VHH binders against q9ulm0r997to1333. Designs and how they scored, part 9

Target 1, 337 residues: q9ulm0r997to1333
Amino acid sequence: FSIPVHFTNGTYHVVGFDGSSTVDEFLQRLNQEIGMRKPSHSGFALFTDDPSGRDLEHCLQGSVKICDAISKWEQAMKELHPGKSEGGTRVVKLMYKNRLYFRSQVKGETDRERLLLASQTSREIVAGRFPINKELALEMAALMAQVEYGDLEKPALPGPGGTSPAKAQHLLQQVLDRFHPRRYRHGAPAEQLRHLADMLTTKWATLQGCSPPECIRIYLTVARKWPFFGAKLFAAQPAQLSSKENALVWIAVNEDGVSILDHNTMQVHITYPYSSVTTFGGCRDDFMLVIRSIPDKSSGKSHIEKLIFRMAAPKIAEATFIMASYMNHCTTTVNPP

## First folded at step 1 (VHH)

Design d10 (framework vhh_4orz_3)
Fold by ESMFold2-Fast, scan of step 1:
Structure d10 (fold): chain B 337 residues (1-337), chain A 118 residues (1-118)
Amino acid sequence: as target 1 above (337 residues)
Amino acid sequence: EVQLVESGGGLVQAGGSLRLFCAASGFTFSSYAMAWLRQAPGKRREWVALIYSGGSTDYADSVKDRFTISRDNAKNTVSLQMNSLKPEDTAIYFCARDEYGDYVFDYWGQGTQVTVSS
């Protein structure tokens, strides 16, 4: 058997497997073929798309048989469309992307890991889940354009076999759509979009001769300046009674703990180390965090705070599982005593 | 240091014409959109005309068909030709730069006074 595995840069790789292959064995083969480290080092994981067509993605556990995961997805599709004889034409989509990010593993990164991590970061920038100003946004878009399309080319004169000016402009708009924050282009008139395309052209031209690995290294060097690089961000509404506690926030989950960020600026309000998290997960259709402070010499008493957040149901499950995975990593020692 | 220096303002009679100039220095002029804005006494600053890096132009309805904005990238200048002037055009006129072409102006000149007598 064989199946394509899709990556964050829009490419795919076909992987062979048999009826007994586990997800761990499948990933070992994939990682060897594409030049990536094992999942415990890279933090990458395999996901299936949602049969119901929602934005829910399911992370596959290493001990699960790949054939079983595919069969379960196909059965779910049949159950969602019971009236469709001969099945639907949809097939399961396997996706490979970063799930957990560890700063200690950065030094050992492969070029393939850097490419996929940069592509994933670019998707977060476009979606507004990464802080970036207008100047950096164009510079980052130009770096990705150089990676994907190579050196900027001048359009040929109109004629048979030539590149029309309209096609050149269309390419620039595709670059902006793929790699530039949507919010900076929302409601923009055609003249403003042409001006942004001209600015992109100027930035892209300065990268002439820059290789894809070099552009990716520059990209990640810039992106990693944000302390929450690699964190998973979840939009949430605090269900508190005091002022400002009802404002929309980001819940950021990474190796340091769980943090609450300002929704607009993405500046950190507070970070809760995993050692302070007593309980977490779904509670009455909301996401709950129970935080225990360490007692000081003055009070001698621990303070317990319960935080409740409204969050989309699929995101509650995702946040809970990612937190559990980071906590499990923190429990094991890298260097034995 | 970014500098925008306006000139060409003065007193003119209604129905007359005036040409404003803005000399830019300290940045790559050709890469920026450039604009003219004005502020009448006791009023908010309002935009009048904008010219994009590629040379396309946009105008406020109040000045459309009367004013023409142009640029000379070799001389780092932007100009505003004002025709059929009205007393309502009396204001301090400011040159401004617009990096992203989104009508968010980060640098302004000190302004040049235009007075239109009835």
Scores: ipSAE 0.014, ipTM 0.602, lowest interface PAE 7.8, mean pLDDT 86

Design d11 (framework vhh_4orz_3)
Fold by ESMFold2-Fast, scan of step 1:
Structure d11 (fold): chain B 337 residues (1-337), chain A 122 residues (1-122)
Amino acid sequence: as target 1 above (337 residues)
Amino acid sequence: EVQLVESGGGLVQAGGSLRLFCAASGFTFSDYYMAWLRQAPGKRREWVALITSGGSTDYADSVKDRFTISRDNAKNTVSLQMNSLKPEDTAIYFCAREFYYGSGSYDEFDYWGQGTQVTVSS
């Protein structure tokens, strides 16, 4: 058997497997073929889309058989769409992306890991889950354009050869759509979009001759300056009495703990180390964090604080699973007393 | 530039029908899954309906058998036919494009429209 595995840069790799292949064995083959370290070092994992589309991509556990995961997905799809023709049915999609990020693993990164991390970071930048100003975002977009398209081709003089101005404009729009924050371009007037394209052209031109691995290393050097690089961000609304005063926040999950970030500025409001998290997960229809404060020296009291966030059900499950995984990593690396 | 523009919202009596339209531009429309989501006052956004690039459809339980999503790839439009409307269907309805890697998740979209208001009177 064989199946394509899709990557964050929009490419895929076809992987062979048999009826007995587990996810761990499948990933061992994939990682060998594409030059990735084992999942415990790289933090990358294999995902399937939810057949109903209501849940986030489902992370496949290492002991699960690939054939069983595919069959489960296909069965769920048939259950949702009984009698539907083959041509109109969704197909299982395997996706390979970073799930957990550890700063201690950076020095051992492969070029393939760096490429896929940069591509995944680009997805987060486009989606607005990364704090970046308009100008730096153009520099980052230019780096990714150099990686994907090579040296910028300037329009030739009118003649039989060269890139037409219309084709150049289309390419610049594709680069902005793929690699630049949507927020800075959504609803923007034509004048502003033209200015962005001109600035992108200038920045991309300065990268002439830069190799894809070199551009990726520069990209990650810049991106890693953000303390929450590699964190998973979830849009959430704190439960409050007044809907007018209810502001969105980001819940950021990484190896350091769970942080609450301002939704607009992405500046940190507070970080809760995992040692302070007593309980977490879904609570009825909401996401709950139960935090134990250190004892107040003046009063000697420790406080239990319950934080409730309104969040889509699939995001609650994802946040819960990622938190559990980071906490389990912390537990595994702790020496016995 | 990717643009999603919703239309067709308005006031309707309970039990009535309304059809929403979404005009898409700036990308190869036929390659993307498209969805409708809604947000009622003081509530989170919820997924309502999805249509794949191949035309397969799926619906939230609350709207199943009442709403129908469809697409016209020649016109780059996706529409939502809403029948047997209830006061609880009152919300701003958003057209959304599936996230750029084709996640298949109804909660992962890379572009959203501005929304169109639907108000259902009892």
Scores: ipSAE 0.000, ipTM 0.102, lowest interface PAE 21.1, mean pLDDT 80

Design d12 (framework vhh_4orz_3)
Fold by ESMFold2-Fast, scan of step 1:
Structure d12 (fold): chain B 337 residues (1-337), chain A 121 residues (1-121)
Amino acid sequence: as target 1 above (337 residues)
Amino acid sequence: EVQLVESGGGLVQAGGSLRLFCAASGFTFDDYAMAWLRQAPGKRREWVALISYGGSTDYADSVKDRFTISRDNAKNTVSLQMNSLKPEDTAIYFCARGEYYDILTGYDDYWGQGTQVTVSS
């Protein structure tokens, strides 16, 4: 048997397996073939789409057989679409992407890991889950354009190797759609969009002769300056007794803990180290954090604070699982057995 | 330890020329773009020139036809040739490893201490 595994940069790799192959054995083969370290070092994991399309992508556990995972997914699709008319439009999609980011993983990082991590970061930038100003956004988009398309083709007479103005405009639009924040283009006047394309052209041209590995290293060096690089961000609304603070926030989950960020600016309001998190998880539409505060200096007693956030049910499950994984790692690291 | 050391600054008359040098150490120089930035008295820092590993260059509009950035990968150096200097070019000039950030991000500072360039009218 063989199946394609899809990556964050839009490419895929076909991996062979047999009826007894586990996810662990499958990933050992994949990582060897594409030049990546094992998941415990890289932080990457294998996911499948949810058959219903409403829930979270499912992370596959290492002991599960690939054949069983595929069969289970296909059976669920048949149950959801018994007429088969819609079943033909969907097939199981295996995706390989970063799940847990640790700053220590940079040591020994491969070029393939850097490429896929940069591509994943670019998707976060496009989606508005990464703080970036307008100027830097164009420079970052230009770096990814150089990686994916090579040197910018300058306007020339139409012919062998020539690029027409219409095709050049289409390419610039594709670059912006793939690598530039959607929020800076949504509802923007035509003049501003034209100016962005012109600025992108200027920035991309400066990268002529820059190799893809060099551009990726520059990209990640810039992106890693954000303290929440690699964090998973979840849109949430604090459930307050008073309607006075009815604002969205980001819940950012990474190796340092759980942080609450301003939804618009992405500036941190507060960080809760995992050592301070007593309980976490979901109940219906709510995501709950129970925080044990530092002991009061005057009384020596700690207080327990219950924080409630409204969040989509699939995102509650995702946040819970990611927190559990980081918390287990960080708790094990600071508490010798 | 990443280290950038600028040199070559000084006092020149308007219309004169200077060449600035930056010696880099503590990292794989060939893997990074390099930039020159400047800060005029009482003003914020601005970038003036950028050079990629492949030798591609870009310049601020105010210096585009007057300044030339170059690199020597064998010596781990970046230089900035400044011609037709104007009083407005008076600033401390900084060498930066290609970080692609400006003063507006405020996230980090440059590794170089800078070299003073003064252009008298």
Scores: ipSAE 0.000, ipTM 0.113, lowest interface PAE 19.4, mean pLDDT 79

Design d13 (framework vhh_podentamig1)
Fold by ESMFold2-Fast, scan of step 1:
Order: sequence, then structure tokens, then C-alpha cells
Structure d13 (fold): chain B 337 residues (1-337), chain A 118 residues (1-118)
Amino acid sequence: as target 1 above (337 residues)
Amino acid sequence: EVQLVESGGGLVQPGRSLTLSCAASGFTFSDYAYGWYRQAPGKQRELVAAIYGGSTLYADSVKGRFTISRDNAKNSIYLQMNSLRPEDTALYYCARDYDFWSGEYDYWGQGTQVTVSS
């Protein structure tokens, strides 16, 4: 058997497997073929898309057989469309991307890991889950343009050699669509999009002669300046806030713990180290964190705080599993197996 | 909850002026860019003016006649409309178009009607 695995940069690799192949064995083969380190070092994992077509992704556990994962997805599709021909429905999509990020593993990164991390970061920037100002957003888009398309081609006037102005403008729109924050362009008029394209042209031109690996290194150097680089962000509403107030926050999950960020600025309000998290997970329809504070020296009492957040049910499960994975890593690092 | 509320619309004769206001609440006003859009009956909604990072942008049909401005202290944006023409008749909307942080939506006000009639 063989199946394509899709990457964050829009490419794919076809991986062979048999009826007995586990996800761990599948990933070992994939990583060897594309130049990635093992999952415990790279933090990359395999995901399936959601049978319903919603913007949801399901992480595959290492002990599960690939054939079983595919069958489970196909069965879910059949249950959504009883009696419908499978030949006329969607097919499962396997996706490979970073799930856990560890600063201690940066020194050992491969060029492939850096490319896929930068591409994933670019997708987060486009989606609005990464703090970036307008000037830096164009600079980062230019770096990805250099990686993907090489040197900006000079238009020829009036000769036949070089890129036509119309072709150049189309390429600049492609770059903005792929690598620039969607929010800055959504609903924007053609004149504003031309302005952005002109600014992008200036930034991209300065990168003439830069190689793709060099641009990726620059990209990640800039992106890693944010303390929450590699964190998974979940939009959430604190349960105690009134319905007419702006109640949204980001819950950021990374190796340091779980943090609450201002939704608009992405500035940190508070970080809870995993050692302070007593209980976490789904509580009815909400996400719950139970935090134990340092005991008061004068009274000797430890304080327990319960935090309840409204969050989409699939995101509650995702946040819970990612927190558990980081906590398990901390336990394994401190206490050898 | 993010809210944008337009005001200042009305009936005016051609060649006269009108100022529209948009009051924002429920978020940090200074962190966002804003636009004024309009929609006439039977026509597509179009951007007339935008303000972002100290820069302004205008549709060709309104350049030299309309001026967009913002007041961060009052959480408001304004559209000063001079030399109004019958073709400027439309429902005018304030929008938060470039909200990098908020997730899934651009936010819109309910609109304010501007009618230019001789």
C-alpha cells in the first residue's frame, strides 16, 4: 500500500506501508526518507483531517495501525452519509506537522525541519495566531517568496525578455495570499492590494541572491524572538465575564506551561507552570484548569483557583491532549524510564 | 463584544457637506485599522476610505472630496464628505477590516443612510 503525506509547505511525499504497519513504523520510514529526526526530538506528528470537513485535525497515536486509522476515517464518513457511494465522497488526508516544540532540540534541527517549521509558522501568521506588525509581516512574506519563487524577476520594457507587469502582479497577489496575514487583506479594495504588492516588491528585491536555507534561517531567527513560538493557541472565553464585554483570550500551551494571553495584543497575562496545574481538561461543555498557588507564609494555606473557559469541544480535547503530552515529557526528562 | 455604531447620516443637497462618525467599543481601538464602505441599491458594497498605520486610502470616485480621520482618545473614526453628489447616495458602514488578532470576523456597524437629492 502507499499513501501521500502532505506537508505545511504544500508539498507531499508518498509513503509505503502494509496491513501491519503502525503509525510509529510509518513515521520512522517517512522521517528517514525526507531527512527528519525521530518524533521525540523533532516534535512532528501525523494527523488526519476531519470526516465532516470542519477545520479540525486528529493526531494519530504511535501504536495505532495506519490501516485502522484509514478504516476509522472511512467508517465515520459512511456514518455521516448513510448509503452514499464512497467513490463520490472525500478521501482521508494525512498531514505532517509540528505538534510539540522544545527549545532544547533547536541545535539538532535539520534543514527539512526548519523548512516545515517556517512554513507552519507562516500559516499561523496568515491565520492571525502569531503577533506580527504590518512592516514585519511584509518582510516575512518576502522571505517566504524568496524561498518559494527565488529572485524577483525584473520586468522587461519593451523587450520580450523578463516578466510582464500583469504576470508580476499576479505573482505578488499569490505571495500575499500564501504568506501575509489574511486579516490585513480581507475585504480590501484592489487599490490597497496594489499598495501592499508594491511594498512587497521593495522588500523581496532586497533578498536577491539569498538561498532558501538562508531565508528560512532568518525567518526562524525572527519568529523565535516571540516567547510563545511553537505554542498551540486556543481561542477561549472566561466563564465569569458578561456577554456584552470583550471576553476573548488565547490559551497558549507550550513546554513552559499553560498561559493566558490578551486576545488582541497577544501579550501574556499569566503563565501557569505544569507543576502548579492540579487538574485540567473537559468539564461538561467547558475547559477547566485547577491551579494551586504557593502557600501563604503567614497562614501556611495553599490557595486553589478554578478557571473555566468556554471553548469548542474539539479544541478542548486538543488542548487537553497537548497539555498531557508536555507534562508527560517533563516527567520523562526528570525521571528516566 | 465588539461594537461599531455609525451616526451622522441624513438628507443633503448636492454640493454640500456631511460628517459621519463611528463609535467603537469592546476592544482596544488604537490597535486596529478601519474603513468606510458604502452600498447603494442594486450595487455592490464598495470601500470609499481606509485608515491604517497613519496612512489613508481613498476610492478614485471620492479622492479630494472625502477625508477619513481617527481619534484614539474618543474611540472613533470619522468620514468628512465634501462636494456631495447624487451618486454618493448609499448606506454607509464603518468596518474593522484589518483585525490581525481577533480570529474569524471583520466587524461591521449597522450602517447610516446618506441621501443626496436635489
Scores: ipSAE 0.000, ipTM 0.095, lowest interface PAE 20.1, mean pLDDT 81

Design d14 (framework vhh_podentamig1)
Fold by ESMFold2-Fast, scan of step 1:
Formats: C-alpha cells, structure tokens, sequence
Structure d14 (fold): chain B 337 residues (1-337), chain A 120 residues (1-120)
C-alpha cells in the first residue's frame, strides 16, 4: 500500500505501508525520508481530516495501525452520509503538522521542520490569527514568494525567458492571496490592491539571490518575536462579560499555560500557568478552566475561580486535548526516565 | 473549486431587519463549520457569529439580536439580523472554517462580502 501525506506548504510525500504498519512505524519512515526529527523532538504529528465536523483533533496515536485509521475514517464517512457509497468525491486525507511547540527544541530544528513551521505560520497570518501590521505582512509575504517562486522576474520585452505584464500581475495577486492577510483583499478598492502589489514588488526585489532556507530562517526569526509563536488560538466568548463590552477573546494554549488575549489587538490580558489550572475541559457545552491563584502573602489564602467560555464544540475538544498534551509533556520532562 | 457567495445586504433604517444568505459550492457542506464576519471602515475584521453541527457562538454586541443558522440540504448558511443599529454598518463576509487540527479552526475560504448600511 501507499498513501500521500500532505504538508502545510501544499506539497505531499507518498509513504509506503503494509497491513501491520503502526503510526509510529509510518512516521519513522516518513521522517527519515523527508528529513524530520522524531515527533517527541519536532512536535509534529499525523492527522486525519474530520468527516463529521464535530471533532477537529483526529491526531493518530502511535500504536494505531494505519489501515485501521483509514478504515475507521471510511466507516465514519459512510455513517454520516447513508446511501452515498465510497467512490464519490472524498477520500481520507493524511496531514502532517506541528502539534506541540517547545522553545527548548529550536536548536535542533532541521531545514524541513523550519519550512513546515514557516508555512504553518503563514497560514495563521493569512487567517488573521497572528499579530502583524500591514508593512510587516508585506515583508513576510515577500519572503514566502521568494521561497515558492524564486527571484522576482522583471517585466521583459518579448523573447525567450520573458515574463508578460499580464502574467506578472496575476502572479503578484496570487502571492497576496496565498501569503498576505485575507482581510485586506475582500473589502479593498482596486487602487489599494494595486498599491499593495507595488509594495510587494519592491520588497520581493530586495530578496534577489536569497535561498529558500535563508528566507525561511529570516521568516521564523521575525515570527518568533511574538511570545505566543506556536500557540494554538481558539476564538471564545467569556460568560462573565456584559453586553456593553466586546465579549470575544482568544484562548492561547502553549507550553507556558493558557492565556487570554484581546481579540482585536492580540495583546495578552492574563496567563494561567498549568500549575495554577485545577481542572479544565468541556462543561455543559462550554469550555471551563478552574484556576487556583497564588496564596495571599499575609494570610496565606489562595482564591479559586471558575472561568466559562462559549466555544464551538469541536474547538472545545481540541483545546482540551492540546492542554492535556502540554501538561503531560511538562510532567514527563520534569521526571524523565 | 470552493465558492462562498453572499447575498441579502442593503440599506435599512435603524430598528429594521435583514437576512443575509451564503451559498456554498465545490465541497461537502455538512462536514464544515461556518462563520459570519464583518469589517467597518478603518477597523479589523471581527467574528459576528459561528455555527457548527451542534452549537452556535455570538459576539456580545449582537447577542439576542442576530441568529445564525444552516441548511445542509441547501448548502447555505444564514444570518438573521434584527433591531439593526448604525453601529452594525459594515461589509459582511461568510467564511468556511478550515481544518487545521494543530491551530484549531481558522477560516480557509471567504465570500466576496455584502454591504450592510444602517442609516436613517
């Protein structure tokens, strides 16, 4: 058997397996073939796409057989779509993405890991889940353009190797679509889009001769300046907020704990270290955090607080599983074998 | 080819109602979550409402006034907007939530937007 594994940069790699192959054996083969470290170091994991839309985190566990995972997905698809047999439009998609990010593992990163992290970060920038101003967004788009397309081709006279003006305009629009925040395109007048394309051209031209690994290193150096680089962000509505205030926030989950960010500015309001989290997870269709504060210096009394957030049900499950994974890692790292 | 096409926007007086529709094509509609976003001039795009297979989420500013719904048979999502205020004036976008298990749901496809203007 063989199956494609899809990456964050839109490429794929076909991996061979047999009826007995486990996810661990499959990933060992994949990682060796593409130049990745083992999952415990890279933080990357294998996922199946969700046939139901109810559970977004279908991370494949190492002991599971690949054939069993595929069969389970196909059965779920049939159960959700009775009477629509396999042979239609959808097949299982295996995806390879960063699941857990650890600052301590940065020193050992491979070029392939950096490429896939940068591509994943670019997707977050495009989606508006990364704090980036308009000017920096163009610089980041230019770096990804250099990685994907190489040196910017100047408009040339007709002849071998020449680029037509129409083709150049299409390429610039495609670059903005793929690597620049989408919010700027959907309401922008034609003049603004032309101005963005002109600014992109200027920034991309300065990268002439920069290799893809060099551009990726620059990209990640810039992106990692944000303290929440590698965090998983979930849109949420605190139950305690009044109707007079903006109720939306981001819940950011990373190795340091759970943080609440301003939805618009993405500035941190508060961070709860995992040591302060007493319990967490789904509670009556909401996401719950129970926090124990630091004891008062004078009285020695600690305060316990229950925080309730409205979130889409699949996001609640995903946030819960990611928190559990980070907590498990912290426990294992403190007491290594 | 994934497409999301909005309709139903327009000019309305304060206190009136509008229903926005978003027709989806090119993929299995029932497998995804959807959101309605809006962007007023000079402001960032913000989430107004979201819908999954089993739950809904609303921005506090619209809670009790707006209702998001979906019709899997028609491959459509809707935003029923009641008691409209001048502050609701914005370009409204529908979006399909992406399948990014590591980062959670993010919008991977957007409609072109539909203008809602609330003015006397």
Amino acid sequence: as target 1 above (337 residues)
Amino acid sequence: EVQLVESGGGLVQPGRSLTLSCAASGFTFSSYAYGWYRQAPGKQRELVAAITSGSTLYADSVKGRFTISRDNAKNSIYLQMNSLRPEDTALYYCAREGYDYVWGSYEDYWGQGTQVTVSS
Scores: ipSAE 0.000, ipTM 0.130, lowest interface PAE 18.6, mean pLDDT 80

Design d15 (framework vhh_podentamig1)
Fold by ESMFold2-Fast, scan of step 1:
Structure d15 (fold): chain B 337 residues (1-337), chain A 118 residues (1-118)
Amino acid sequence: as target 1 above (337 residues)
Amino acid sequence: EVQLVESGGGLVQPGRSLTLSCAASGFTFSEYAYGWYRQAPGKQRELVAAISGGSTLYADSVKGRFTISRDNAKNSIYLQMNSLRPEDTALYYCATEYSGYDLEFDYWGQGTQVTVSS
């Protein structure tokens, strides 16, 4: 058997497997073929799309057989649409992307890992889950344009021509759609969109001769300046204080712990190290964190806080599993205190 | 930001129909997947219907009775509820998610109450 695995840069790789192949064996084969390190070092994982058609993603466990995962997905599709064969049949989509990020593993990164991390970061930038101002956004988009399309081609023909300028404009629009924050273009007048395309052209032109690995290196050097690079962000609403103080926040999960970020600026409000997290997970329809403060040296007493967040149910499960994975990795890698 | 506003809830007799509306504002409406969820007091929130592109999904409890639809020109999602039963009584929520596989904006509206009683 064989199946395509889709990557964050829009490419795919076809991987062979048999009826007994586990996810771990499938990943070992994939990683060898595309030049990735093992999952415990790279932090990359396999996901399936949701049979419900809602673009939800399910992380595949290492001991699960690939054939079983595909069969369960196909059965769920049949059960959601009983007695219906509506035109083309939707097929399972396997996706490969970063799930856990470790700063200690940066020095061992492969070129493929860097490319896929940069591409995933670009998707986070487009989605508004990465702090970036207007100037830097164009610089980052230009770097990805150089990676994907190479040197910016000037129209070969002088002013008369028609086709070449239209083709160039289409390419610039594609670059902005793929690599530039949606919020900076949403509702923008045509004149402002033209100005963005002109600015992008200027930035991209300065990268002439820059190789894809070099542009990716620059991209990641810039992106990693954010302390929450590689963190998984979940939109949430605190449920505990007054309505004015219960504005939306980001819950950021990474190797350092769980952090609460301002929803608009993405500046950190507070970070809770995993050592301070007593309990976490779903609590009724909410996401719960129980935090134990460091004991006061003068009193010797610790304070316990219970934090409740309104969050979509699938996101509660995802946040819980990612937190558990980071905690488990830290425990497995070094001896407990 | 995407904003969702539900409307159309109310008190209806069993066997009657009701249409819920969800008005969305923000990004390009057609690029998003949308769902209707409901929650009765003391029960878990459940997905009753979803629409993504041309595909629809329904919970078994409402299949054949409820129909989800979208109007991209009006930036609106609708839930047509037929043959209503007392067990359909709940607060109904509209939710949205971007149609790209790596993008998620989980915005929940304030909800609209549906009460089926006689």
Scores: ipSAE 0.000, ipTM 0.107, lowest interface PAE 19.2, mean pLDDT 79

Design d16 (framework vhh_7n9e_1)
Fold by ESMFold2-Fast, scan of step 1:
Structure d16 (fold): chain B 337 residues (1-337), chain A 121 residues (1-121)
Amino acid sequence: as target 1 above (337 residues)
Amino acid sequence: DVQLVESGGGLVQAGGSLRLSCAASGFTFSSYAMYWGRQAPGKGREWVSGISGSGGSTAYASSVKGRFTISRDNAKNTLYLQMNNLKPEDTALYYCARDYEWELPYEFDYWGQGTQVTVSS
């Protein structure tokens, strides 16, 4: 058997497997073939796409058989689209992306790991899950354009009835769509989009001769300046007293702990180290964190605080499992999954 | 085992009042924070209000603050939601829920069947 595994940069690699192959065995083969370190070092994992098509992805555990994962996905598709005979059903999509990020592992990164991390970061920037101002957003988009398309080709001089200017404008729009924050272009008039394309052209031109690995290293150097680089962000509504209706926050999960970020600015409100997390979990739309404060020096007693957040059920499960994985790597008390 | 049974819903005109009750059994009621949630037609579940185990702390969603009051009677193992100045947008199935413990499966649901509240215009 063989199946394509899709990467964050839009490329794929076809991997062979048999009816008994586990996810661990499948990943060992994939990683050997594409130049990735083992999952415990790289933090990369294999995911299936969501049968419903909502960008919800399911992480595959190492002991699970690939054939069983595919079968389960196909069964879910049949349940979501019963009796649909029009054009046939969609096939499962396997995706390979970063799940856990450790600063201690940066020195051992391969070029393939850096490329896929940068591409994943770019997707987060586009989706609005990364703090970036307008100027830096164009600079980052230009770096990714250089990686994907190489040197900006000098535009042909506009001639009578020429098609080159329209073609060049279309390519610049593709770059913006792929690598630039959607929020900075949402509802923008044609004039503003042309201005952004012109600014992108200026930034991209400065990168003439920069190789893809060089651009990727620059990209990651800039991106890693954010303390929450590599964190997994979950949109959530606090269930505690709030002055704002439908107030949203980001719950950021990384090696340092669980943080609450302002939804709009992505500035940190508070970070809870894993040593302070007594228990956690959720069901359906609610996610719970129980935090133990630093012991009171006068009494030696800790204060216990319970935090409740409204989150989508699949995201609750994802956050819970990622927290457990990070806790296993930290010098903290081991909590049952 | 753990059971939560809601009651007190019904049909009411806009501006009216209702009091919901939740009868709890199968656990030490006073040791757990309790919550009210609701699900409007075609919508997901929405948090409405919460109360600590002792009753000393309460919290409310902005949409209901000042109109709804959560309370509990630990001697009777009962949770209440007093709803005043009801609006058509308050129409929903109302559920009570218990706080989850780390030892419970994170997919386990301690919600009751719910009680329907319909507010006519």
Scores: ipSAE 0.000, ipTM 0.097, lowest interface PAE 21.6, mean pLDDT 79

Design d17 (framework vhh_7n9e_1)
Fold by ESMFold2-Fast, scan of step 1:
Structure d17 (fold): chain B 337 residues (1-337), chain A 121 residues (1-121)
Amino acid sequence: as target 1 above (337 residues)
Amino acid sequence: DVQLVESGGGLVQAGGSLRLSCAASGFTFSDYYMYWGRQAPGKGREWVSGISSSGSTIAYASSVKGRFTISRDNAKNTLYLQMNNLKPEDTALYYCAKDEYYDSSGYLDYWGQGTQVTVSS
């Protein structure tokens, strides 16, 4: 058997497997073929797309067989779309992307890891899960344009190989759609969109001659300035309305712990180190964190605080699994076997 | 503490040459990419050139390609920019940067005062 594995930059690699192949064995082969480090170093994992089409991706556990994962996805598709067995337009899509980010592993990154991290970061920027101002957003979009399309084409003289104004505008629109925050363009009038395209053109032109690896390195240098680079962000609503808290927050999960961020500014309100997290996970239809504070011996007693957040059920499961993985990594690192 | 000190600027006639230097201290110079950027009168900062830690990867802005040469001496912790066939449009304050992208945004830090290059017509 063979199946394409799709990457965050829109490319894919076909990987062979047999009826007994586990996800771990499949990833070992993939990583060897494309120049990635093992998952414990790179933090990358294999995901299946959501059969329901809600853009919810399922992380595959290492012990699971690839054939079983495909069969489970196909069964779910049949159950969600009864009677549409005529050869529907969707098949299972395997995706390879960063799941866990470790600052200690940055120095050992491969070129492939850097490319895929930058592409994934770009997707988060587009989706609004990365704090970025309007000026920086255009600069980051220009860097990715240089990576994907090379040097900006100079205005063509009439002749073979020239680019029409319509084709140039189409390319600029594709760049904005792929690499620029949707929120800065949503509902924008045509004049504003032309101005953004002109500004993008100016930024992209300054990068002429910059190689893809150089642009990726610059991109990641800028992106890593955000303390939550590599964190997974989950939209959540605190259940305690009497506190006059914001209606929505981001729950950010990374190697440092669990943080609560302002939903609009993405500024941190509080960070809970994993050492302070007593219990976490789904509590009926909500996400729960139980935090133990250990005040100074002379300034009070230990306190237990229970935090409840309303989150989409699939996101509760994802947040729980990501937290467990980071906590397991921290425990193993501090107390090696 | 990171410190970058640019030097070598001056007044030159069009078609002339200058060599800029950047003396680095407070970090392991050989571990970092280095950049030259410039800011022309009334304009934002423009990226000019970049060089990898080993010197094996080099890139230039199209406006300077073929005229400028970036180089580094890791033993001396010094970055260089050789500027040939200078044009009036090259008139700017030139900065060096450690592991930073210089663009017109103004959000990027620089550690030196820069060195002024003025090209007369």
Scores: ipSAE 0.000, ipTM 0.115, lowest interface PAE 20.0, mean pLDDT 80

